# Ledger of designs, part 308: VH-VL binders against q9vpl3

Target 1, 224 residues: q9vpl3
Amino acid sequence: RGKINIQRPKAPHYERARVVAVTQPKYPELPKAKSCFKTRAERTQQQQENPYNEIIAREVRNWLDHSRLVAFFHLSSITADDIFRVRVQLHKQNLHLKSYGSKIIEQAVKNTRYEAIVPLFHSNHCIVFSPDPEKTAALLRIVRRVPQMVLLGGIVEETMLSRNQLVAYAQMPGLHAVQAQLVQTLSQAPGHLIQQLQAHQNSFVQVLDVHAKNQMNEETPKST
Below, E stands for the ipSAE of ESMFold2; O stands for the ipSAE of OpenDDE; V2 stands for 0.75 times the mean of E and O plus 0.25 times the DockQ between their complexes.

## First folded at step 11 (VH-VL)

Design W31 (framework fv_ontamalimab; at its last look DockQ between E and O 0.30; V2 from the best seeds 0.00; counts 0 for: pae O 5.5 > 2)
Fold by ESMFold2, look of step 11:
Parts: sequence; structure tokens; C-alpha cells
Structure W31 (fold): chain C 224 residues (1-224), chain A 121 residues (1-121), chain B 112 residues (1-112)
Amino acid sequence: as target 1 above (224 residues)
Amino acid sequence: QVQLVQSGAEVKKPGASVKVSCKASGYTFTDYDINWVRQAPGQGLEWMGRISPYNGDTNYAQKVQGRVTMTADTSTSTAYMDLRSLRSDDTAVYYCARDEGIWDSYYFDLWGQGTTVTVSS
Amino acid sequence: DIVMTQTPLSLSVTPGQPASISCKSSQSLLHTDGYTYLYWYLQKPGQPPQLLIYEVSSRFSGVPDRFSGSGSGTDFTLKISRVEAEDVGIYYCMQSTQFPLTFGQGTKVEIK
């Protein structure tokens, strides 16, 4: 079987393992070394990330350039088994689940109309890409049974849509021409879309922060 | 335009085989699974099995296990159901039906017109 | 196998009057993923079946709002608030919670 299609899209295992390995424990615990260690650790992390970051940023740029549907989600804690099952469901529908660091997203969207999406990636997230905008309905049907993925909004035919606009787009019956007209109409308010995405993300992060602080009660990991 | 069109009626003797075709048009064939459901004269519906044209995966009902083979040809957008060692109680209308194959929500939103298979001496 | 039992098996209705069909399963149709996979189909005379209701109560696209589904566990109901001439045929419930997929025996609905 030749390499024709998307039958085996995988996130690179090596780069995934390398990203995890970038986070390192602080080595020394001294007053002066503390200051120098922090600066040295930042420099080391920055240097190690640059070559992998550019490779991954090119990947993101390629996805954005060739995807007519992009959807952004906040991602809550999820097991590896569950996210794998979700990825398999999405892949069958030509929907590609990805996650990238905010720095990589920033590099990828530099000098593009999509620079405004960068703030969405300062918390735990995932992105779904597809060349097929008609797959928006299938995406929403798959994700409705995945409470760990909370839709923030998306991009359809180079137009940014809010969560509500994306849901409305997915429900439109009929031909491709009707869907294209809807996307064009919604593009008249791109600034409002960015505001709605940022407000939703900020509210969600605040809720997660409150829950994390409540569970990290002083000197005890959990209470019944 | 979006439709499933099945092959014509067949008359067979006991012990023979039949192969029913189901041609999909108006949609991307590999995006959906194909199920086969039969209906004996004056009786209800009986699920026989399904195939995913995406990867060739199949599931068969236990009652026909070993006698049925379901295949899909993605180049012609056609699914096939091959039923062997025919018996008189295999006389039925055989339908193909499409489902989206998303999670365990198997519903049949598009059906073929049906193929009458008669098995008699 | 999950056995699906429909009642009544036959129903004659005056046009404009309501109709109700029961479907009972031999086991709960609640799947481990938290969803209930119960469907309703209508087979009009001389036609293949067509989907009316999926996941207990969700109407399929283009299905009139006079059709409604309800129920949980093992006990499900399809209601037609106002039967019209085009509603005649055989109604089937189906489950997909576990293989094999199984149908009820069917309920024939006729106009008086």
C-alpha cells in the first residue's frame, strides 16, 4: 500500500518525548545560584526548543494553510486511552487532532491574519484541523461525548467563527454554496469573535484555577 | 443524488451462493459504514452484519457467521454481501443501509431499495 | 442477544388522532459510555425503512415534530400526536447498544 492518504497520521513520538523532557528540576538551592540558575535554566530551555520549535511551527503553518476547518478546544485532564479513542474517531472523518505550545503557535501564525489566536493557547488546549468544512457537523457529534474537550470557536474558509457561529454553521442543511455564504456573512465581525473567544477562555481558566486551589488545600492532597 | 442502489432480484437453489451489490453515489463512500439487513416475507427486520469501507473491518451476526462475507470496493464505491450455502429460510429482501460509524451510535440514515433473493427447489 | 418486544403489533387509527407504540428490551440499553442507543424506523408500504428517531428522543432531519420518542432503561415509547395518511406502515424499534443489532417485531399502523 503506497503513502497516499491520512491512514497513519501520528504525532512524532520523539518530539513528544523531547518536549516533555524539556521541563527539568532546579538543580541548586542557593541564594546567589538561585538567581543565576533561573537565568541559566531559561537560556538552556530556550536554546533546546529552537530547532524543534521551528520544525513544529512549520507543521502548524502547513495545517493552517491547507485546512478549511480549524476548531479550537480547551482540553481538561484526559487519559491516554480516551484521547486515543477520540483521535481515532476524528481521523475516520478526516479530522486531525493536534496540540502545540503557545510559543510554537505564535511562530506559526506570525505575519498571518490568525495572529489573534495566540492567547487561546496559554492554557491546556487542542486543535482539530480538516480540509473539509462540511465535516464540522461530524466534529461536533464526536466531541459532544467528550466532556474534556470544550469548544472555544474555530476558523472556516479563513473566517474566524465563535462557538455559537460554528455550531450554527454545522447545522445548516443544503449545498456547499449556502455554507460559503454563511461564512462570508459571519466574517463581518472578526473583532467580536476574538473578544468572545478570549472571554470564554479566561472564564474557563479562572474556574480551573479555583478548583485547583480548593483541591490543593494546605498540607493535604485530598478530602472526601 | 445521495443514494444506495442495489443489484436486481435473484432466484437460487438451496446450496448455492448469492452476491448482492450496493452502489453508493452522492457522498464519500469511505466516510460511512455499510450494514446489511434482511426481511423474510411477512416478517420483521434482521441485521446480518456491517463493513467499514474505510479499513475493511466487518462484524457479522452469529446466525450467519461462516456463511457470509461482506466486502467493499472503494474504487467503484460498491459494497457486496456474499451469502453461501443458501437455505430456503434465506428467502428475503436484502437491504444495504448506511451509518456514520461515529462512536457506538449505529443508525441507518440511508437505505438501498432492497434486493429480493428467493431460494427454492 | 437483546430481545426487543413491541406492543401493539397492529394499530388502526382514525386520521388526526394520536398513536402510541411501546418497545421493551430484554436488557437495559444504557451503554457504558452513558448513552442509550434506541432508534425508531418507519417502513412505508413498498419502501425500505426510514429513520425517524435516534438515541431515544432525537428526531432525524426532516421528520415532522408530531413524532416524539421517550423512555429509558428497558422501556421506550414512540408517539405520533396526530396521525396522517402518510404515516401508515410498519414501525420498528432497534437497539445498537450491543451486537448483534436487533429490531422489534414491528407495529403495523393503518388508517381506519
Scores: ipSAE 0.327, ipTM 0.622, lowest interface PAE 2.2, mean pLDDT 79
Fold by OpenDDE, look of step 11:
Structure W31 (fold): chain C 224 residues (1-224), chain A 121 residues (1-121), chain B 112 residues (1-112)
Amino acid sequence: as target 1 above (224 residues)
Amino acid sequence: QVQLVQSGAEVKKPGASVKVSCKASGYTFTDYDINWVRQAPGQGLEWMGRISPYNGDTNYAQKVQGRVTMTADTSTSTAYMDLRSLRSDDTAVYYCARDEGIWDSYYFDLWGQGTTVTVSS
Amino acid sequence: DIVMTQTPLSLSVTPGQPASISCKSSQSLLHTDGYTYLYWYLQKPGQPPQLLIYEVSSRFSGVPDRFSGSGSGTDFTLKISRVEAEDVGIYYCMQSTQFPLTFGQGTKVEIK
């Protein structure tokens, strides 16, 4: 019984071939699947009309309005895992790391005092929000260890700061520390003044005392 | 004012348990870990363990493992250290200390005033 | 456990003179993240410890400039450029490179 050549099957009998030909399901040519690839234009239009973007834009505005510290970062080739780790570290310091699209940011800050930040968002960016401006130093310490996060600038107490200005701000003693130092300085001032005022008097008294002692020693006859 | 305030001095018998409290104020309690460090009379500092008030995560020193339980109550911003099966060598001043917890850096920037625990028969 | 060894254990210094304290670790304190987690604390008499230096050489907020930290690997030094009366107490080095956290024995600094 000859090995059935599976590579070149013998043509079926004419009648069988006819039946097979007639019974072959004519699958309708799948309509050329309109490439589900929404044209760039369709994607852009759908993004513009997405009510969700408005919601996110409002969220961004809320963060901006309620934050006393806002820092802007460029993200360079950072993995999701790395971002997550950084986020956790920041969160421990009550620093909130958020990422938004440039269009959303534009929409959020349009006609607001924050409009000047739009040029900072040309690529992958993230924003760190905090209600506490004193956390600036902590923020910089954390991000210093993350080379993928490049500080671009920030807003502190409603003032826009450059990168260098933000660094300088972080190096300043906290307001409370400065106040405490001022109070200490002021509290010492009267003491110093009194000391200075009394210094001459004390010096005079000492000189007089020495003089008096010398006179007493001169008056004590050497009892030979 | 940012501060940690601990409970008062305790005198216990061997085999008893002591629970020391540490109340935090002036900062967000969940943002920092609480560490416990003890100091026997005339001795150095010994780290006992840490707790994260945020998630309840704890790490204990092996020396006190099994006898110590650290807890944190976020509603009252209070951390607790429970030490069981007390021994004479547990006599010490116990400190709670705040850990900033930036990255893998563990350091204590804020300390409680200390709680003296005396174990005497 | 990493053992921290301080030298000297006691130091008497004349006011205005410099002081130096050494801390040696039994293992390198260089962490895998590239940082060295060594800290210095001062415990003044009757007080809890207070942080002076973090990560070998960084001065904590409010700490005077006369305090400086240096070192690498297993050898670390705390320096006081001009000792003042307020600097009296016990100095501790601490490592946090690995658990458990461990302290040096302490160095008692007194004024002559």
Scores: ipSAE 0.021, ipTM 0.567, lowest interface PAE 5.5, mean pLDDT 85
Fold by ESMFold2-Fast, scan of step 11:
Structure W31 (fold): chain C 224 residues (1-224), chain A 121 residues (1-121), chain B 112 residues (1-112)
Amino acid sequence: as target 1 above (224 residues)
Amino acid sequence: QVQLVQSGAEVKKPGASVKVSCKASGYTFTDYDINWVRQAPGQGLEWMGRISPYNGDTNYAQKVQGRVTMTADTSTSTAYMDLRSLRSDDTAVYYCARDEGIWDSYYFDLWGQGTTVTVSS
Amino acid sequence: DIVMTQTPLSLSVTPGQPASISCKSSQSLLHTDGYTYLYWYLQKPGQPPQLLIYEVSSRFSGVPDRFSGSGSGTDFTLKISRVEAEDVGIYYCMQSTQFPLTFGQGTKVEIK
């Protein structure tokens, strides 16, 4: 399962490959031989008591507290080049891809409203944060072309959403008020979401059209 | 066959509204964005905006923001552009074009045949 | 807005001779992701535009190898090695590095 364009698989372009090679950051390999002086249990205990883990855990809490959109992914084997491309693409949409160890995540969310996410991180994972919940659609469109990233679920406006609920949220029009109302509906009646959205599809379109027209009437166009 | 088919020519009076349709066939409608580009008689190409059929997200050019609404109906694989308060300088051929994005790139590999909109009193 | 300027505005070529069109942007088209989002389109008389070149130099499917694109930063060139009758029309460059998407004013290519 390589990184591919799902719509139309393509070979890398010569120009694109050259640019990626030039712009990709290089990181030094960390020597693993230096860790052989301690037992596995002793190394694990030192990692759990490491003061840097608490600093990183505070960073994670800060991201959770300041993000209105948080999406959780399982991450399969992916090249450094490919993940760099994904990170850059996401960053253009104010979406921030972060990867943290499961122990750090557990420390970050222990005794908080976010503690329920811990079970999602038993295997390889990554998290995408954004202050803008309207970017959920952009996120899912980008990740659609990254088969190594599998959506597990997320948090939107402090509401925990399953994968299917997050996909449904992403399919709503780009008006924030409408999306916020949908999040409330998803959290209270997830079993009937598809039927409700299909039954009220035209009503939502009409509401969006009226709201957009009202916004357009209040906006002044840029002069020639 | 992969194609975009647009609605027929329109003649409107100043102040009226026009709604142009663009029906997609031969591909998964929600996998591509639809852009609208116009061309006034004897002039070049002007980007009007885009819509994502996947979620309804839109981006409009500043010059038409406030007068244009773009929508997409996934059940009929049809995109629409509704332009209000028409002026004589809105007289143009309006094209819909599919965005074959390589993720976040915006280029148009498939175009509709064009819809002529004439605004005259 | 990024302003795209094409030169020449019109070009008359004898069949089989080369043609070259320049496109200059008011600011660099190199995106922070390392890609340069510049495209070339041909609009034949009475037809919608058709894509020729994407991302500066990549030829779109079905486009003859006599067409080539090159350039970087703010200066870009489209070359036709041997102009044929079917190549007549108006050529446009376009950028998508920054919204709004903007086109050059066009270059008319005609056969003598």
Scores: ipSAE 0.015, ipTM 0.433, lowest interface PAE 7.4, mean pLDDT 77
ESMFold2 (binder alone), look of step 11: mean pLDDT 93; pTM 0.944

Design W32 (framework fv_ontamalimab)
Fold by ESMFold2-Fast, scan of step 11:
Structure W32 (fold): chain C 224 residues (1-224), chain A 121 residues (1-121), chain B 112 residues (1-112)
Amino acid sequence: as target 1 above (224 residues)
Amino acid sequence: QVQLVQSGAEVKKPGASVKVSCKASGYTFYSYDINWVRQAPGQGLEWMGWISPYSGDTNYAQKVQGRVTMTADTSTSTAYMDLRSLRSDDTAVYYCARDEGIWDSYYFDLWGQGTTVTVSS
Amino acid sequence: DIVMTQTPLSLSVTPGQPASISCKSSQSLLHTDGYTYLYWYLQKPGQPPQLLIYEVSSRFSGVPDRFSGSGSGTDFTLKISRVEAEDVGIYYCMQSTQFPLTFGQGTKVEIK
């Protein structure tokens, strides 16, 4: 069908609904209505935690349990054809691109060491999982050509790393023991990591217009 | 542990066909593309083409286009190069080599031991 | 086709002395993605080629630090800071910026 612009922000009827509610005659409701109203609110809260969300949260937890590399990205608008090409490149390298809602992520990481990552998923996001942490270099080479995906940070060998720390990890030779020691050395307190990642996100949003006019791939250590 | 093992030497007459195999082990076969490179006696390296075991896509060098077919069998982790209508200038050592196939990168980090194909009457 | 030209075609070095091999392309190897897809390979006698350097200057795993690559555009260099007996063989540069993939003619390195 035709593509219609429905982007105009509008909170229709909020003011009117409120005025109508205030001006309507107050009819005394039976005491059971107040109890029922509170019970209804409780049921509404329980309904928000439906079985579907729990099933998908278990799927996310399974990915986390079986992945030694997890990378978090901000995802800008991208066409279905373009993201499919990215998925093909990633899948070939045993890298699995997944998108989950923030509520599902929160449920998956609740009461785990990774609970601090929840604020990263406040905006559009995607996650890449892999059982092989040595594929970090391949991941960065693939996403370098995808400006819609901006690396925020990740988890390597159960240790949370910032974007710069993950880039540093990727530049190491294939020395597994040395890489594991580096990951432990680069580990951060959960609060500090989230602060660094949120600051980076805010900075990124503010400079997006500048980035579009400037080639900011100079952060890549490659290209002599 | 990670290796590419090629089939044995072949001696063929002009006009015959040869099928060289390249068996991969120790890695996820579909994650890497397979390239074929040949080397005539005392000469340099010549790229012949590649195949993606992931997609089945192929790309052949113009000099052998129409005479070569590259295939891959993911169930046996084996790539094949079938070269038809053999000529004396096809006498060479044929190598298979893997690359990650990330976008337009084609570095060959692992090579087979080579298969000598001799075309003589 | 991009033509890759190596100089010198042969080089004899005394053990422990440096060696330098030049590779020139007929066109710039800078890809539209910002990478330069130039590689260096060593073929030891009786063996298949082995990767030394990828993407101009990145040393492949297990390759000794005496090997280094540099260059940009159309001019590239492979340097060996101190040549050892195990470094004997034929060195090839390769490009993958444009199809078909092409190799240089090769540079033979021998010990005096």
Scores: ipSAE 0.360, ipTM 0.623, lowest interface PAE 2.4, mean pLDDT 80

Design W33 (framework fv_ontamalimab)
Fold by ESMFold2-Fast, scan of step 11:
Structure W33 (fold): chain C 224 residues (1-224), chain A 121 residues (1-121), chain B 112 residues (1-112)
Amino acid sequence: as target 1 above (224 residues)
Amino acid sequence: QVQLVQSGAEVKKPGASVKVSCKASGYTFTSYDINWVRQAPGQGLEWMGRISPYNGETNYAQKVQGRVTMTADTSTSTAYMDLRSLRSDDTAVYYCARDEGIWDDYYFDLWGQGTTVTVSS
Amino acid sequence: DIVMTQTPLSLSVTPGQPASISCKSSQSLLHTEGYTYLYWYLQKPGQPPQLLIYEVSSRFSGVPDRFSGSGSGTDFTLKISRVEAEDVGIYYCMQSTQFPLTFGQGTKVEIK
């Protein structure tokens, strides 16, 4: 995994600002009272939680509620220029790349049907949102050229899908209604998103354990 | 359904201009570039140029540079190719085709039905 | 301009037999990033071209697995493991490594 080698023409300054503006949430902010003195409500809020974290958590919930496609990625080290180029390609396909701290994501999905995704965000991560689930194929094609982004799984039409299920969905063309029915069928397959992620971790650990064991047993090889 | 529908056949005299339309439906028009490819009778495919509906950027083949203008109207999801100073060797079927424009690769996953342009008499 | 040369220009195949089409470019189609921008299209009689293979070897959605692409640098091959009646038409390779985009002359495939 290295730097993305993109040979696209240089983007003008105005285009960078435009992409940033378009990738920002379009929802109006919650109105708040302006006062030099702390009100009872403000004192209560300060005591119970960090207002900044709640505002960002609300933004995350809004993205989840208004997106019919959500994809989760592990993100390795990537330059600001390279990630900007990824954002441009994604934006052309109505795909919005967002990064949020794990605590904010946990706060956003707590007590929701998506609470199970929290373990996915214990390492470097990013999320791609789109109102258009038909863009799943385009998303996978774009990220194939971004070795720093590793697909973990996603949500399509409010249904959690593993990496393999999401890849299968992307390979099937058809009418939107038929694709929505297919998503329901794929989600009936054995395995939960978190369970599949943990299974992959266990498989990797098992491979490392077998390798280490074979290295230590080099002088006393014994076939089964 | 995802489709590109082109305007009808045209018969033009040498020196005239032709404007072919290509109406997109079933997808987000600004997410894909539109290319124009022509095919003279009994001959192969020849790339004419491309336009990005996202930012209006165009690239034209040298052979038609100065005679062609490609435009896109995002309000009607329609791309246009205007070819001027028509010559007999411009007689061809003109196709519009959608490309993904992902990174620096250009390929055509959806094609219009074609518009026959005849330059004669 | 990059010149794309296809061989053969015409191919008659017995149904169920394999077919192979070669495409050669005047210069390497490999980008520094490791991707090769070579594509295959099929134009059936009376229809617009349709995408078969993108980036040398990836089958487009709905394309039967009897079609396969391979190659690198300047030499590319499209193979049909068992030619069927619906595969009749003219096959074109295309490069998008450099503007202008260029096509091969086409290979006409017909059934004996």
Scores: ipSAE 0.021, ipTM 0.513, lowest interface PAE 4.9, mean pLDDT 78

Design bb1 (framework fv_cemiplimab)
Fold by ESMFold2-Fast, scan of step 11:
Parts: sequence; C-alpha cells; structure tokens
Structure bb1 (fold): chain C 224 residues (1-224), chain A 122 residues (1-122), chain B 107 residues (1-107)
Amino acid sequence: as target 1 above (224 residues)
Amino acid sequence: EVQLLESGGVLVQPGGSLRLSCAASGFAFSNYAMTWVRQAPGKGLEWVSGISWSGSSTYFADSVKGRFTISRDNSKNTLYLQMNSLKGEDTAVYYCARDRFDSDYGLYMDVWGQGTLVTVSS
Amino acid sequence: DIQMTQSPSSLSASVGDSITITCRASQSISSYLNWYQQKPGKAPNLLIYGASSLQSGVPSRFSGSGSGTDFTLTIRTLQPEDFATYYCQQGYEYPRTFGPGTVVDFR
C-alpha cells in the first residue's frame, strides 16, 4: 500500500475510490465497532438479516476461549459517537467491547459453567473481552468516565466476580501469583454472584452516585 | 523474543502412544489459546487440535478424534498432545502454534514452533 | 468441514515478478481467511490474517484481498526470500482447514 491515510473520506467518484483502496497505507485496522446500544431499527434488522444465531453464538464462544477477562455492563442510552470513542479507547488496551442479544448469549454458554450469567442480559447490556487480566485496572479507569456504562460483574480466570470483587482485583499489583490467589480467595458459587448482581436493582442509584463521584475524583490527570 | 519449542517426536510402532510437549517463552502463555498442526513428509499442513486459554474447551480434527488428547499446564507454560493408537498416516512433523481470535479477523495463528518429527513405522 | 482449494498448485517465477495465488472455500467464510508462508525445512509463518490484514514485520509487497469464498494473495516485486510454499487457512469454524499449498520456485 501507499502513503495516503484516509480515515473518513466522503463518497468519491468510483474511479477515485478504487485508486484510494489500492494505494491506502497499511495501518493496524481496528475491528468494526459494535454498538453496546442497539436501536429498534438495528434490532429489527438483526432479527431479519441474521437467522443464523449459531454463527454469532460461535463468535461468543470464541471470545470466551480467548479471554481471561470478561466484564458485564448495564448500558443506558448513549450516542453512537460516544460509544465508538469508548470502544476505540478500550481497543488500544486490548479490550474488546461487544454487544450480543440474550438468546445468542444463552446459546453460547448453554451447557457450560457460565450459563448462570444468562439472566443478567434481559435488558440493555454490553460485554468487554480481553485475553489479558492485568488490563482490568485500565478497563475500570476508562469506564469510570462513562456514566452510561454500569459495571455488573464479570469473569476473571474462570471465576465469577461481583462488581466489588472486580474493583478489588483491579487494585492488586501486576504479580500473577498474587492476582491468581485473590481470584481464588474471592471466588463464590455462581448463584452467589447472580444474587449480588440482582441486588443492584435496589442499589442502582447508589451505584450511579459512586460512579459519578469517582469521575470527579483526581488521582491521575488524563496524561500521566 | 516470543518462542515455541516442540519436543517428544520419535519413531514409534503402529498402535503405540506418544506425548508431545511444546514449551512457550517470551509471552504470557496463559493469555492465549493454542493449537497443533501437522505436516506429513512432502505434503501440506493439516490442523490437528486446539485448546482454549484455560484448557476447558478442546477441539479435534475428525482424523484424530478419540485417539488424541490436548492439554496444557499454564504454571509450566507448556502445551501437550497425547497421541494414542498411532497409525502410519500420523507420521508428520508436528507444530504447535499460538492462537488468536478477533471478531473482525476470525481465528488465526501468529507464532509457530519449529516442529518435532513423529514417525509411525514398524 | 470446509474444504479449501488453491491455484495454481505450483508456479515458477523470477525475482522482480508479480505473482497472484488464489484460494477458494467450499462455503462462505466471510473475511476469515489467513495466509501462511513456509520456506523449505522451516516452520510456517503468518503473512496475512482476516483476508487483508498484514502481520507486523511482513513486507508491504505482500497483500491479500477477497471475501466470502474467493481470496487472493499478491506478491509484488518478488524477492529471493519469497520463494516458498504458501498456504491459505480458514479461521471461520472448527475444524480449521488449510488449502493444499502453492509452491513458488525459481524459473
């Protein structure tokens, strides 16, 4: 490829578009950003155009096979531009923000030890995947600035963790042994995690208040 | 530097068993799914088996299903392939490879070992 | 299982030539196709993943294109180190499958 860098070109003449495609510089291509928030039109289109739920369920299983960190979020209304910016920031840290329908998640985790998570996805939600569990701190730092995303819990090293347990994990030093021991120490039965996450219905306003307060706290400026 | 080193390939008689090892260095082994690929002398590449980062999910080619078992020890940064009921057609150089996934790119193997030769012959 | 085919099976080329290798899948695999290079006596190495994404460290003379069932690998201005066997591989589903390979040798 050439030296030309085109990020947001306007619709050019066919001949010009073809030349651009051939000569465009080879840069790391960011994966297509999938919206955490799906509009009614997008949901209708998925139902109509994607009858192969098994194909997307396979994608979710592949993420689980390749991710030591999986974090679950409730998602409030957010603009496409805002979620795209969050997705880009996460991607720079090898964190992959995805959204899938509840039926797809159910098919993906059916007959696995993670099927207990299915009830969590009956409303607006999104999931962050990463092969690197040490990125949990980076994940929480980025998400603290996004009030529309409320952490529900997650899976770290095959252990289901509540919101508070994930926060504790994120504050551990980068020693693998210490992190592994913490995960083992914090591990609870799957039912316990679900029970804790369901309790968010009663403390949602407190969670949002804490999240908002954290965004006002000064610890590290935007540039370290 | 990121490196994978296979070992264990030897001459074994038909019906025998053999375990191959793949030692990983220079990267966080536990963060990656792994795979085995083989190549018979003078022939092309054939995918054999894959394993998730934790070892909880495993996958096999039909030609080896029921005879081969894949496993890993993340504390030792080592991948294993247990081969049972070996046949002449299992003669090949066996490579281990680091597996990657992204929904925009699919499954791909970005780092390969140098291979270990397994010969099944009487 | 998804069957992969490559053409040509072999080709002879000279340094400075531009060559194209094609790969076809028996069913649609989206853009989930990878290209690997294998030099005689050496392990394979990844050239291109996801049909068109160049692996870090791979020279820009290598490029890939295609989607669905038809894919191509192009090497522009062939260099001496490019004489090797090239394999395509589908990363769409298990079991993973490779093409039979294309041998690029000296003319």
Scores: ipSAE 0.718, ipTM 0.904, lowest interface PAE 1.3, mean pLDDT 81

Design bb10 (framework fv_cemiplimab)
Fold by ESMFold2-Fast, scan of step 11:
Structure bb10 (fold): chain C 224 residues (1-224), chain A 122 residues (1-122), chain B 107 residues (1-107)
Amino acid sequence: as target 1 above (224 residues)
Amino acid sequence: EVQLLESGGVLVQPGGSLRLSCAASGFTFSNYAMTWVRQAPGKGLEWVSGIGWSGSSTYFADSVKGRFTISRDNSKNTLYLQMNSLKGEDTAVYYCARDRFDSDYGLYMDVWGQGTLVTVSS
Amino acid sequence: DIQMTQSPSSLSASVGDSITITCRASQSISSYLNWYQQKPGKAPNLLIYGASSLQSGVPSRFSGSGSGTDFTLTIRTLQPEDFATYYCQQGYEYPRTFGPGTVVDFR
């Protein structure tokens, strides 16, 4: 059985409570700590207040201010050395390959005519910027040799174009008047274009999944 | 030869209005963003306004915000600065400049015009 | 706004001298700093962009260095045509801001 210390048996309880009360903040009771789970509104507010995101969003806005050609790509797994070589080759043609997170792109194009492009960047992606729209043919020629980059579409002279429309535009890059006419003829409402661009991205993801499954099936012993 | 030529600078009364023009030649004007920079007599350079390649995005220094507007006509290879409610402190040589951007270098101005003098005085 | 300062405000030099001009930003601007030269009665011209990249046609005696907040422009073996005012300018954010200038005078 336990032994009880009779020397000050109640002192620890009442004196400790008093010490805790004295050390408490003098100000009114602070509200209860918020849940570890953040609401969508709180996450959105933190994202908008992030100075790092604003700095990079500024860079994206600067690219848009200085680029008549913007091309969007789905980017599959590629080594740092391979993408570096592609970037150097594009740079020689005044084509600037960049990667930005979807949240940064959303922040950059928020309250602009380009808000509709945000859904294109839900997965791995990259963007090519150029001040010179006549370089569209050079872009497509270079990217044709890079199977990890799949063209989704782009913006030419502030007009959103699908993959097929960009390919058509590229066929006569030396004839500016003809290119301007093609852009006008090929332009479509943003909603329809976004659906087409997302469909191409989804199709590519499905192709990658099928390829991965085929590789796995080929590794296993075949059964008839 | 790549060239920018400003015009329109004259003597105007305080509270008056003036439009400056900048004619570009020797390059594809519509491929570049453009900017206006001013310099008061005997003073340093002060950035005034900038415009994207298409004309849809514009930027202004706080000292001119609400009084100045920047615009461009890519078919005429011309940049404009409309100045309203002019003050004595707006007296300066106004330069137009061709703007460049690269994420490795930031924003920079590679070609400048000769400037046009605006004097605001009674 | 990002404040830009230059040191010295003026300097006197002779042909053949090597000189340095410093530029400081009130906050980090990465390497987004440009140097411009302005001769009396003339428009500015670009010397260096992105802190260290020499503009085409600019003599190799001009060089720039720095990152963040501290930057330098060096002119080695000064020539008669180098007597001018030099301005630094941040290309990091709007509004774009210039340093107050450094006057390089003939001694």
Scores: ipSAE 0.769, ipTM 0.917, lowest interface PAE 1.0, mean pLDDT 82

